# VH-VL binders against o60147: the designs that were tried, part 353

Target 1, 175 residues: o60147
Amino acid sequence: MLEKNKYLYIFRHIQTNQVLLSQGNVLKKTALFQLPYPLQKPVAPNGMRPAKLRKDHWVPLLKVEFPNESMFQSVFMQLLNYRKYRSVQPLTSDLLKLPIPVRRRKIMRQEVPNTIADLADILNKEKFPENSVRLQLSDKSDSEYADWPPSVQIDSEEIKLSRGFREKTTVDEAR
Short names: E, the ipSAE of ESMFold2; O, the ipSAE of OpenDDE; V2, 0.75 times the mean of E and O plus 0.25 times the DockQ between their complexes.

## First folded at step 16 (VH-VL)

Design kf8 (framework fv_dargistotug; at its last look DockQ between E and O 0.61; V2 from the best seeds 0.00; counts 0 for: pae E 2.02 > 2)
Fold by OpenDDE, look of step 16:
Structure kf8 (fold): chain C 175 residues (1-175), chain A 120 residues (1-120), chain B 106 residues (1-106)
Amino acid sequence: as target 1 above (175 residues)
Amino acid sequence: QVQLVQSGSELKKPGASVKVSCKASGYTFRNYGMNWVRQAPGQGLEWMGWINTYSGEPTYAQGFTGRFVFSLDTSVSTAYLQISSLKAEDTAVYYCARGTPYLSYGFDSWGQGTLVTVSS
Amino acid sequence: DIQLTQSPSFLSASVGDRVTITCRASQDISSYLAWYQQKPGKAPKLLIYDASTLESGVPSRFSGSGSGTEFTLTISSLQPEDFATYYCQQDYEYPTFGGGTKVEIK
């Protein structure tokens, strides 16, 4: 049975650099529950789960195309696990020495490179067929956060998602 | 092929406990979340929550906290629903359904359902 | 929670009829809607996900359309085996189901 290509979108918060995984180019509200921190009223600057999904606060980081659902599902669940694992790890002594706001910012800054590295690590372990996974980045330099296996083909074109989670079309570009 | 096989019907008295099992086969168990859905007699479907089969983390819908416990035995690819302090209102068919709420593929595989009847 | 309102609750139709069921969401859920078919004494069966994507193995007479707050399930030509209850389900938030639409024999 021929399976359709499946897409993984990774979004980052423009202020906190928190990361959300999404199957679609429009974030679900449930995506917020991927964040390891409890839901609180304050917005995400303190590394907490936002109370509401503000679409305008999230921008695309990368897009991954998988050849089938099985590969997608495997990678998706593993990515969730990697992130969760990090969230429950004890803080280093160096981090504990920092004021809480500074500490949180430092941790949040690492989410993007960590997520990229996690993705590469997972893909390395999965040993998918050569060039079977297509990776498109908003910033090509982000690819440098990891060593990619032969299964990954990095697209020369940057991801074209606008705020609001729509792929840019000719009409959108005219606006 | 993907299959979810649930344990058989249960008849319990109020205050008792029940544990429903859902055994998965035909796919990698940890790659798909497991949901629980309740359907009271003659009523619609109600999502109870889900369990992350990779991490074991359960998430309960509003109204299904406290007496409801999701658990796993990954060694046998089985998910469990335990209901304690059963009430008459708990009488329903309980379904396990494969799917990850963070995704939008729907619940593509369902158990056959387990009827739990609570009666004095 | 997002409420899904299905219409009609009951529908009488004949074999060969074109059947349309509507699901209205209380808020914009983009395309994050699924349709299920349930027959008496059986588990629900996924028909459509992501508003319009046909699940593998589901007959092509089933189709889904819509986005935002209005969605429709269409059966182009009702077959004898299609008499059942149909549910819409959103997964933009944590899942909620519509009240169901029972398609009965006219």
Scores: ipSAE 0.864, ipTM 0.938, lowest interface PAE 0.5, mean pLDDT 92
Fold by ESMFold2, look of step 16:
Structure kf8 (fold): chain C 175 residues (1-175), chain A 120 residues (1-120), chain B 106 residues (1-106)
Amino acid sequence: as target 1 above (175 residues)
Amino acid sequence: QVQLVQSGSELKKPGASVKVSCKASGYTFRNYGMNWVRQAPGQGLEWMGWINTYSGEPTYAQGFTGRFVFSLDTSVSTAYLQISSLKAEDTAVYYCARGTPYLSYGFDSWGQGTLVTVSS
Amino acid sequence: DIQLTQSPSFLSASVGDRVTITCRASQDISSYLAWYQQKPGKAPKLLIYDASTLESGVPSRFSGSGSGTEFTLTISSLQPEDFATYYCQQDYEYPTFGGGTKVEIK
């Protein structure tokens, strides 16, 4: 009779720095649907959805332990909303001046700091109990992207990888 | 106690429209997605899509992108399914079910179902 | 999309019997499978999620196992209230349901 999951895992793509939200340390294909689908949409090109989930291309960014599943759900849904909101915003004039490939790369590389800032913003607004939320990072310096509320206790120990990066076979990469 | 209460059964003629309601209680409505599932008489379950209850953004399964509209009124914790231009093959029980497809918790709460019958 | 094939589609059993229902996926779905019970005229009820995790309030005679493409639901000692139709459902990608298994009294 196991209690429902109260952990948020955030992954980043090792090459693009795109971000995926997860309930566990193993990604599922529906996680990819969190990314915009810009090849078929007229909306601004601030994200790209890979055709397949390559689990060896995604590494842990951070892990959050909430007091209960309901708080996990609240934060998860709000993070999804922040990502949707960004995806429909007009691009800045500085971004529009860039060549399209450069612009796309710059936008994708902002996902890590943006997601961390969004998480902190949500936690500041939701007024969770003091020290009730434990945050663990793969790189402690990433906590510097945001100002954390009193509800957050940042773990001194970095995340140990629960799965490793997998190399492609030489046959698969010969294409 | 989590509860989803749907509107009553409907008898409609082809070409009419129907709006099914699903009122949620016992939890924070915007924290969990709302799914719609169809079950034709004597048949299995068919996922129609879901609506993000925080943003109001719907996602429709293939085959449900035209005449089917998901909406919500968060002030009364209610989700809606509207079906326009009703056809005989739309005769089914329509369920609302709580869950977010990006998570693997299953659909842990269901409405009682709304029978929509379409006949000439 | 991902097809789920349940077997058997129908079975007849007595109170006290051990019942096993299988669900095969058309591709690897890891552990992302749920089981539901549905009685006539009623909504489905979640029994098991994540292949083997029992939902709160579900009797321990229900258990789930499997991963990848092959999954089972087991009822260790069938009770009168267990006569129903059982559905598997994957959520590895957008949900799909199996065709159902109707369990009737012999």
Scores: ipSAE 0.596, ipTM 0.824, lowest interface PAE 2.0, mean pLDDT 86
ESMFold2 (binder alone), look of step 16: mean pLDDT 93; pTM 0.948

Design kf9 (framework fv_dargistotug; at its last look DockQ between E and O 0.66; V2 from the best seeds 0.65)
Fold by ESMFold2, look of step 16:
Structure kf9 (fold): chain C 175 residues (1-175), chain A 120 residues (1-120), chain B 106 residues (1-106)
Amino acid sequence: as target 1 above (175 residues)
Amino acid sequence: QVQLVQSGSELKKPGASVKVSCKASGYTFRSYWMNWVRQAPGQGLEWMGWINTYTGEPTYAQGFTGRFVFSLDTSVSTAYLQISSLKAEDTAVYYCARGTPYLSYGFDSWGQGTLVTVSS
Amino acid sequence: DIQLTQSPSFLSASVGDRVTITCRASQDISSYLAWYQQKPGKAPKLLIYDASTLESGVPSRFSGSGSGTEFTLTISSLQPEDFATYYCQQDYEWPTFGGGTKVEIK
C-alpha cells in the first residue's frame, strides 16, 4: 500500500516547439539528451539540440496523472521509443526539397502534434481502467491532435503558467 | 537478472595503463547508459562520467577529461574504462553502474568493482 | 557543479533506534535525489530514488523525504544489517554524490 500518483510532465520550447518529457515539474538539465544530435553545432533556437537548458524557454504543454509508478514508467519509456523511431524515418519529399534551416524548423514544429498523437496511441493500446488517467493541457485545443481512449479523463481546466497564463485555481486557494 | 560483471583487480606501476571491463547481461544493453564511479580507499563515491550506449558518445566529469577513456563493444554488451599514465592517486575501486539521464531512477545495478592499485 | 553535504558524517546508534540522515544540495534540485547503502567491500545498493520512492526489494523501514535543497533518509527501526555507509546522489545534472554517513553500533 505504498503506491501513490505519478505525473508525466511534457514541456514545449517557446520558440522551436520542440518537446521534452519529464518525471517532475522541474526539467533536469540532462533532459536535453532526449533531442537528436544536431546536423552541425547547435544554434538555438534553430538547432536541433540547444547548447544549454534555458528554463525560461520551456513551458508546460501537458500533464498526465497516473495512479501508479508502473503505468507512468511504461508510458514514458514507450514515448521515448516513439521519438527514437521517428528520428530515423525517411523524410517526406516535401521536406527534402526545403533548405536545411527551413526543414529543421518544420520538423521541430511536428514534435507537439506527434508527441500528443504518440501518447494517445500508447494509451489506446494499453488496457487501463476507465478514467484512471487524468490529462491536463496548457491549450485544450491540442487534444484534437488525437482520439483519446475511455481510460483518459481530460481536465476541463488548462494548466496555468506564472507568466501570461491564468493564476492558481480556486481549488488550491480553498486549502 | 540484471548483472554487471567487471574484470579482476590490477596491480600497476606509475606510468602504466589499465583497461577495466564491465560486461552486462539480463537487459537490452543499448537502452541504458553506463556510468563509471571511483572510490579511493576510505573515501566516498565519485562520479567519473557516463557513456551513451546507443551512440558511443562519452561524457566525462571534471577532473576525468584527460587520462580516462570510456568505450564500448556492443557486440558483447561490454563497457570499458581505460586509464593511462597511472598515478598513485588513481589507486581506487572502479565501479560500473547502469542508469539513464532521462529519468531519476538512480543507479539500480552496479558491477562488483575493480580494485586498481598503483604502487612502485 | 552541485555540491551535496551529508550530515552527520558519522552516527552511533542501537538496534531499534530511529535514524535520520540529512543531505543538503547547493542549489534547488527538485526531487532528483537518490540514496544508496554500501557495506564494506561491496558495491553500493540503491535504496531510494526520486527523493522518496523505494527501490524494489528495499524494506519499508527505509523512507526518503524532501524537495528543493534539503532531503532526509529515515530508518524507522534500525536493524543489525543496516549498519553501513549511506550516500545521497543528485541527478538533476551531471551526477554528484554526498560525502557519506557511516552508521555504527553504539
Scores: ipSAE 0.556, ipTM 0.806, lowest interface PAE 2.0, mean pLDDT 86
Fold by OpenDDE, look of step 16:
Structure kf9 (fold): chain C 175 residues (1-175), chain A 120 residues (1-120), chain B 106 residues (1-106)
Amino acid sequence: as target 1 above (175 residues)
Amino acid sequence: QVQLVQSGSELKKPGASVKVSCKASGYTFRSYWMNWVRQAPGQGLEWMGWINTYTGEPTYAQGFTGRFVFSLDTSVSTAYLQISSLKAEDTAVYYCARGTPYLSYGFDSWGQGTLVTVSS
Amino acid sequence: DIQLTQSPSFLSASVGDRVTITCRASQDISSYLAWYQQKPGKAPKLLIYDASTLESGVPSRFSGSGSGTEFTLTISSLQPEDFATYYCQQDYEWPTFGGGTKVEIK
């Protein structure tokens, strides 16, 4: 069996900081279904699922290379489960005291660190071989959101994705 | 193993309603969305839409709004397709198929199909 | 919606032949393409996903290639059980199928 799908890409929305998981370096339009559906179809700034994928509104957060597709799939599904779990948790009293827009913004701000922390937690539990998982970040400081297990090798090189979500290649650079 | 078992063939008159069931087993029902695909006799495959098995949110393809309703009974891991006000043109085999909008794994499991014949 | 155009619509071949089916997308869908095999009276069967990944249990004589707008399904050596209709399907956005390619006995 060909194991070509061993890369996890995580993107964040530049306005809302919402997070999308991607199997490929190009976001599917249907990736938006990872986000909660709006009551009245609000735009992305409201912290809800936008009607359309605007590629220019999303930037890469991190890229993870797994040893094989099975590990990738496992981690991917677990990340989704973590997200679902959080989405159904009752809001804290502190959050409920805030106006809805402020509350939504505050929640959205936590998606990036929460996702990173979730990833680390999942990887810690999986106990993959040492240095078997390669992690690249668009911002190295984001690695500080979690303690990474020995299985994770943090790449010193930042991920190179274009605004169109395509990984930069020598061919792309020539265009 | 993953299995999708659909209800049996249906013969209906125009204007009637039909409800096709798709029972899933061998996997976590809520982990994959359920797609519905139509195939008219001698024709190709047509994606009708999907339903989020976790939230129950249906999405309908263009041309499959109004008379088509996706629903779930999660307690028995079953998805349903209801077609109301049946027309002769609705005569087709209807498939349920497991998939996900998040990953590109295709529809990796299919029901055996349910033939719905609409005839006066 | 994204249109997928398969070619040819019909293909006559013999056992042992190398068969190639093409699927063209109306826009760039990256690698978000799957191939299915369907035999008469049966549900489609997934062969390839993500353009080139072989589904578990599928014979190695099947292979997929391509990205962007051009994709190909190849059967290296056609077997008797391979006479069927093949469909490409994209899931970059709302899923759509190609028109199908019927591979029949010459």
Scores: ipSAE 0.731, ipTM 0.892, lowest interface PAE 0.8, mean pLDDT 91
ESMFold2 (binder alone), look of step 16: mean pLDDT 93; pTM 0.951

Design oh1 (framework fv_lerdelimumab; at its last look DockQ between E and O 0.57; V2 from the best seeds 0.72)
Fold by ESMFold2, look of step 16:
Structure oh1 (fold): chain C 175 residues (1-175), chain A 121 residues (1-121), chain B 109 residues (1-109)
Amino acid sequence: as target 1 above (175 residues)
Amino acid sequence: EVQLVESGGGVVQPGRSLRLSCAASGFTFSSYGMHWVRQAPGKGLEWVAVISWDGSNKYYADSVKGRFTISRDNSKNTLYLQMDSLRAEDTAVYYCAKDEGYKSGWYFDYWGQGTLVTVSS
Amino acid sequence: SSELTQDPAVSVALGQTVRITCQGDSLESSSASWYQQKPGQAPVLVIYGSNNRPSGIPDRFSGSSSGNTASLTITGAQAEDEADYYCNSWDSSGNHLVVFGGGTKLTVL
């Protein structure tokens, strides 16, 4: 009957820089299943799946508006599959030389640029109409991790932190 | 010389369990994702499962989800497949395979010789 | 459904050239790899990245890809090339992380 969800929301962890994909502008607890399965004796923050979602630890990275739900669903599924594919690739030689805690941190720091590159790779292969996909970033310089197809219009306005998890509903702030 | 040696296959009744092992040597086992691939008699290759280098990511074919568990012990250079609730259709030769990695694709450069699992009443 | 389609069987005369094809939508975004399997043996990688030959594979084996199709070509086929050949990819849009074709039985006449 009415238009279905056509928005992709991507969040970044404030300490580890890991990435979570979401259909909504607030994370659900089930998003944590995108994180690696906990290993015994973890050292926090270690990037493993926590027991509880701390919404204050996850901030907006980017938002994408698609022309329709079908295109959103396709890209969302593909992004999840790109993450699975990357997670099982062999380590590079420079990663192998690092102690495991340092290695994990370096792998986690790759998630932001990797996810942005993967999104662009998917959009370049899809044949969406020119300017039909709107992209908004929290930091516009992050668009430099990829080359975007003509279908993508990058919004000039950045996502601000105060819009993420807190509505401004009071007037008791002083000018 | 890279070697992968599977073991633990045998004849079992439906509903029983088996644990397969794959002993690895000749490479840095802990840097690679490892796969199980099976082949039913007279049939083609079917991917079963994969585990990441440190064991923190695991993925399964739909046909085995909830029944099979992939695991690894990097201190012993060994890959495992725990097969629970076995069915007749799980009858196959089970191979372990190493993914060397190359661009957007798969690169299974070394395979074991396989171990036969027969599920029969 | 993410599927790789291969002809079930092909034949080639000794010393002639044969082309084994693999088709599927996943190949538009995945490179292909090719595996030779002889009866009772494990698969052996013969082509990776659609067109690269591993060390130790005879130069009569080559690979190519275009669109949703990957090809394995054997130039100057030998009796020992008689085997089953499987293509393989990942499918970024489906439920399958690893996808194999159904296999092609090559007979050398």
Scores: ipSAE 0.828, ipTM 0.922, lowest interface PAE 0.6, mean pLDDT 88
Fold by OpenDDE, look of step 16:
Structure oh1 (fold): chain C 175 residues (1-175), chain A 121 residues (1-121), chain B 109 residues (1-109)
Amino acid sequence: as target 1 above (175 residues)
Amino acid sequence: EVQLVESGGGVVQPGRSLRLSCAASGFTFSSYGMHWVRQAPGKGLEWVAVISWDGSNKYYADSVKGRFTISRDNSKNTLYLQMDSLRAEDTAVYYCAKDEGYKSGWYFDYWGQGTLVTVSS
Amino acid sequence: SSELTQDPAVSVALGQTVRITCQGDSLESSSASWYQQKPGQAPVLVIYGSNNRPSGIPDRFSGSSSGNTASLTITGAQAEDEADYYCNSWDSSGNHLVVFGGGTKLTVL
């Protein structure tokens, strides 16, 4: 149980490509508070914050193992702030040309690459020891969204998580 | 020329409410996030709140969360701050500030002249 | 909450160079911004993104960053530069999105 505290899991919504950050491999309902529209109850993909957490609608994007919980917490909090920052950024000229619904969809589609880029940027700034952070991706091609610092070791194996579900452990198999 | 003009400040008793306004001109208001920043008398600057271009995202400092509400009317180029349950420590000049971004950081390229809010019994 | 630390007051002789430093564990030094505030006036952006000057800001103002520190340098201080200077950066603590330093009062002698 203590081991999960140093693991960052990032999930992607299968329809909207919105992103949820998780400490540990199990999504909590409180993770939805990461999404905008706190007073609205829309259903994805029409809304940005679903009324309920449907774990089966979220697929794993990547897993990051940190040397300790402190490093995890630091990066986690920064990622959340990066998301908030992006959410209030000025609109680009390209976005302004689009109808509001289309604009919003486009912004949502950018969350995955932006989050990956944010993670890399944060890790670059943190200057952690070489190969001290282990990154595992569901799709290796997603690593191309950013340049990773020497502190990051990218696993050759893809993450084996199912939709909204934690990794199968030996303990789970025994149950 | 970018202009931000705050209004609505005044003297109020603790527990009361006050609504501030910020009239914006000289730029496409609906394309930018807007901030409130306050400064207590003789003290430093304190970030209060931000609202996204369409109002879909709002974030607050912990010191005002649950008491203050940031909003905007893009048709009127106006930013608002509804302040409820005011406290003495809320006494400050309140500035509206235009959001601008650089890389992974925020900065405020334009500020209003501020409006004074005094909370006292 | 995360704090950015500045010296409360510094002095510089007219025409000389002064550096104001901002330090904090949560400081995004490469994206730090600086604001000048004169008595009775609103803050004015003087440096953003560590070392970018907005239009209208004299070139005697410059910024730098290293590690968890950001600095504002005034090369050839003028009398009109006497003011309070505030640094600003991200707040990684989550209590704020951004955080200001405590401010530095610059006196030009």
Scores: ipSAE 0.708, ipTM 0.889, lowest interface PAE 0.8, mean pLDDT 90
ESMFold2 (binder alone), look of step 16: mean pLDDT 90; pTM 0.928

Design oh10 (framework fv_lerdelimumab; at its last look DockQ between E and O 0.42; V2 from the best seeds 0.00; counts 0 for: pae O 5.3 > 2)
Fold by ESMFold2, look of step 17:
Structure oh10 (fold): chain C 175 residues (1-175), chain A 121 residues (1-121), chain B 109 residues (1-109)
Amino acid sequence: as target 1 above (175 residues)
Amino acid sequence: EVQLVESGGGVVQPGRSLRLSCAASGFTFSSYGMHWVRQAPGKGLEWVAVISWDGSSKYYADSVKGRFTISRDNSKNTLYLQMDSLRAEDTAVYYCAKDEGYKSGWYFDYWGQGTLVTVSS
Amino acid sequence: SSELTQDPAVSVALGQTVRITCQGDSLRSSSASWYQQKPGQAPVLVIYGSNNRPSGIPDRFSGSSSGNTASLTITGAQAEDEADYYCNSWDSSGNHLVVFGGGTKLTVL
């Protein structure tokens, strides 16, 4: 049977630092359902699910190449579940001291390191073959948020695209 | 002293609605995620739903998704469960529970006494 | 939605040691908590984080976890320990954030 590589794409919001997970290199509108449920208020607090996707507000954080779709689906689902689990945890003492808008901003700023730590925790527990999972980051220093298992090969090259994960077609460069 | 007190249970016909309340006292209610857990007669515990500290995240068991709505009013220290389209299999004692929080797991340190919901004709 | 499997019933002689087990794939990613429930009462937390005892729980209750298995041990079982015991975890791979085992009825002979 034909082997099929699968990619996980992770985006960061340029202002809030919230994280979205994606199966494709371009975000779909349905990714917005990963953001908090809109509160019943005249003006929703910053960071809640917006009415429309602003693709120019989301930039690459990292991508992960899995050797097959089964591994991808397992990790993708687990990452979503780790985020759900974190979302319902009690507030820490540091957060309780803060006014609610500042508190929400601090929680959102933790999403990048938390998501990277969760990804590594999942990969450490999943017992994937050595060097079977390739990780590429927009900022290689972000790998320092976690300890990575032998299954992970961190690409030496950073993601250079400022918008999305798509590159120009190579046909233009060839001739 | 921490207390959780459920109310609103009763006997209802299938297809009807019921709203449960859980009055909280003795702790900072708005700092915690809150859960509903149910227990059918002669059966074990079944998780139903959870809501985040500010109500911005809500998650449900598959058996109730689309029919039940968890909500909270932090100004009243009250957790709610709106149960629509009730079925016979929803018959259970409904508990509210507080998660104190511990990394990697659950820590339901306080439970209410439960309120009985019976769905029958 | 991963199952947590418990034996439905276990017996122990008064003063003897009993172990109640809980098994499921979710326990590889989650610590276990354990709840005691006596007839007509709400559940009471007896173990959290797989091996931590809340204040007010007798030291004859202990917990452990290894791989996909968690255990609740009662050393020197007393008549008042007769109850249903539920294990609990979160499930990183399923649709449910909270999973309970089916329960174990402990009978003290």
Scores: ipSAE 0.832, ipTM 0.926, lowest interface PAE 0.5, mean pLDDT 88
Fold by OpenDDE, look of step 16:
Structure oh10 (fold): chain C 175 residues (1-175), chain A 121 residues (1-121), chain B 109 residues (1-109)
Amino acid sequence: as target 1 above (175 residues)
Amino acid sequence: EVQLVESGGGVVQPGRSLRLSCAASGFTFSSYGMHWVRQAPGKGLEWVAVISWDGSSKYYADSVKGRFTISRDNSKNTLYLQMDSLRAEDTAVYYCAKDEGYKSGWYFDYWGQGTLVTVSS
Amino acid sequence: SSELTQDPAVSVALGQTVRITCQGDSLRSSSASWYQQKPGQAPVLVIYGSNNRPSGIPDRFSGSSSGNTASLTITGAQAEDEADYYCNSWDSSGNHLVVFGGGTKLTVL
């Protein structure tokens, strides 16, 4: 219960690299509403909004611990709005040169770095106390997608969450 | 030359529906998000809705959520606003506006001349 | 109620400088755009990205930003500058993606 209040989990789809935000370590089916509707019914790996939440298709990208729920809520809402903002931005000339399916795939591939960058930007603007936000990454290299403010402490510990929203076991650690 | 031309406005009774259109020309319509912005008589500008370039994302102001539907036909270079369950407070000039982005902001570089919607008994 | 606040009216003498200010939390996270609207006409973009002028906009129009504020400055106001001016920004924290100020009526004396 405590984890639900002040912990942000960000998940990526293993095939499409689409990103979902979660309050807590378990994705709810309602999280799929974060994804855009497909114009014509494609399911993963084609991207967009799948009809069902397949837990095994989502892996944790990062975990953020906030000092309190209020800070969590603020950042969470801003992240959603950043996503909305990005979704309506004009297409770049490079994208326009691509067929629509390829274009969409490329946009989806950018969601992970964009989301990380957005998070950093939001945190930079919020000016939280120094080392008050704890960030854990599944892949430490992902931290390079952004410059983090002093409020963020990057934890050397890995996220103890595995595929399917399970706690990591010794078997998982051996992989 | 970029042109946006709204149409479909008129006088309707409360509870009725109306569909607005915006014909776009002079730019690659399918590359940009499009917005609806309205202005009540003697009042300020109010953002209504936005649709992404391919129509996959749609967002609305709280004042129109559940009642208005934004859509587009890229083959016709046309933006639409389906307005259902109209209310007196929906009375306004409705503008279509072209989306443009700049870093952490966006703006409307082109506007139509607007179409007047009057909701009255 | 608007997330962006503007003075409802300001006046400037011909040839003088006037600054119209917009204030709101959304300006902390997004750049402001400004629109000029004359009676019976559609809004026209005059400044975007805090201080960029579109083609065709006179150089007497400029923009600035600081903290939770954005400002439109007209240096050497002309008679034709009499209009309503609206600030706009992306709202990253609310339910509205786009917010407009209440507008400022500029009178050129």
Scores: ipSAE 0.849, ipTM 0.921, lowest interface PAE 0.5, mean pLDDT 92
ESMFold2, look of step 16: ipSAE 0.822; ipTM 0.919
ESMFold2 (binder alone), look of step 16: mean pLDDT 90; pTM 0.930
ESMFold2 (binder alone), look of step 17: mean pLDDT 90; pTM 0.929
OpenDDE, look of step 17: ipSAE 0.025; ipTM 0.641

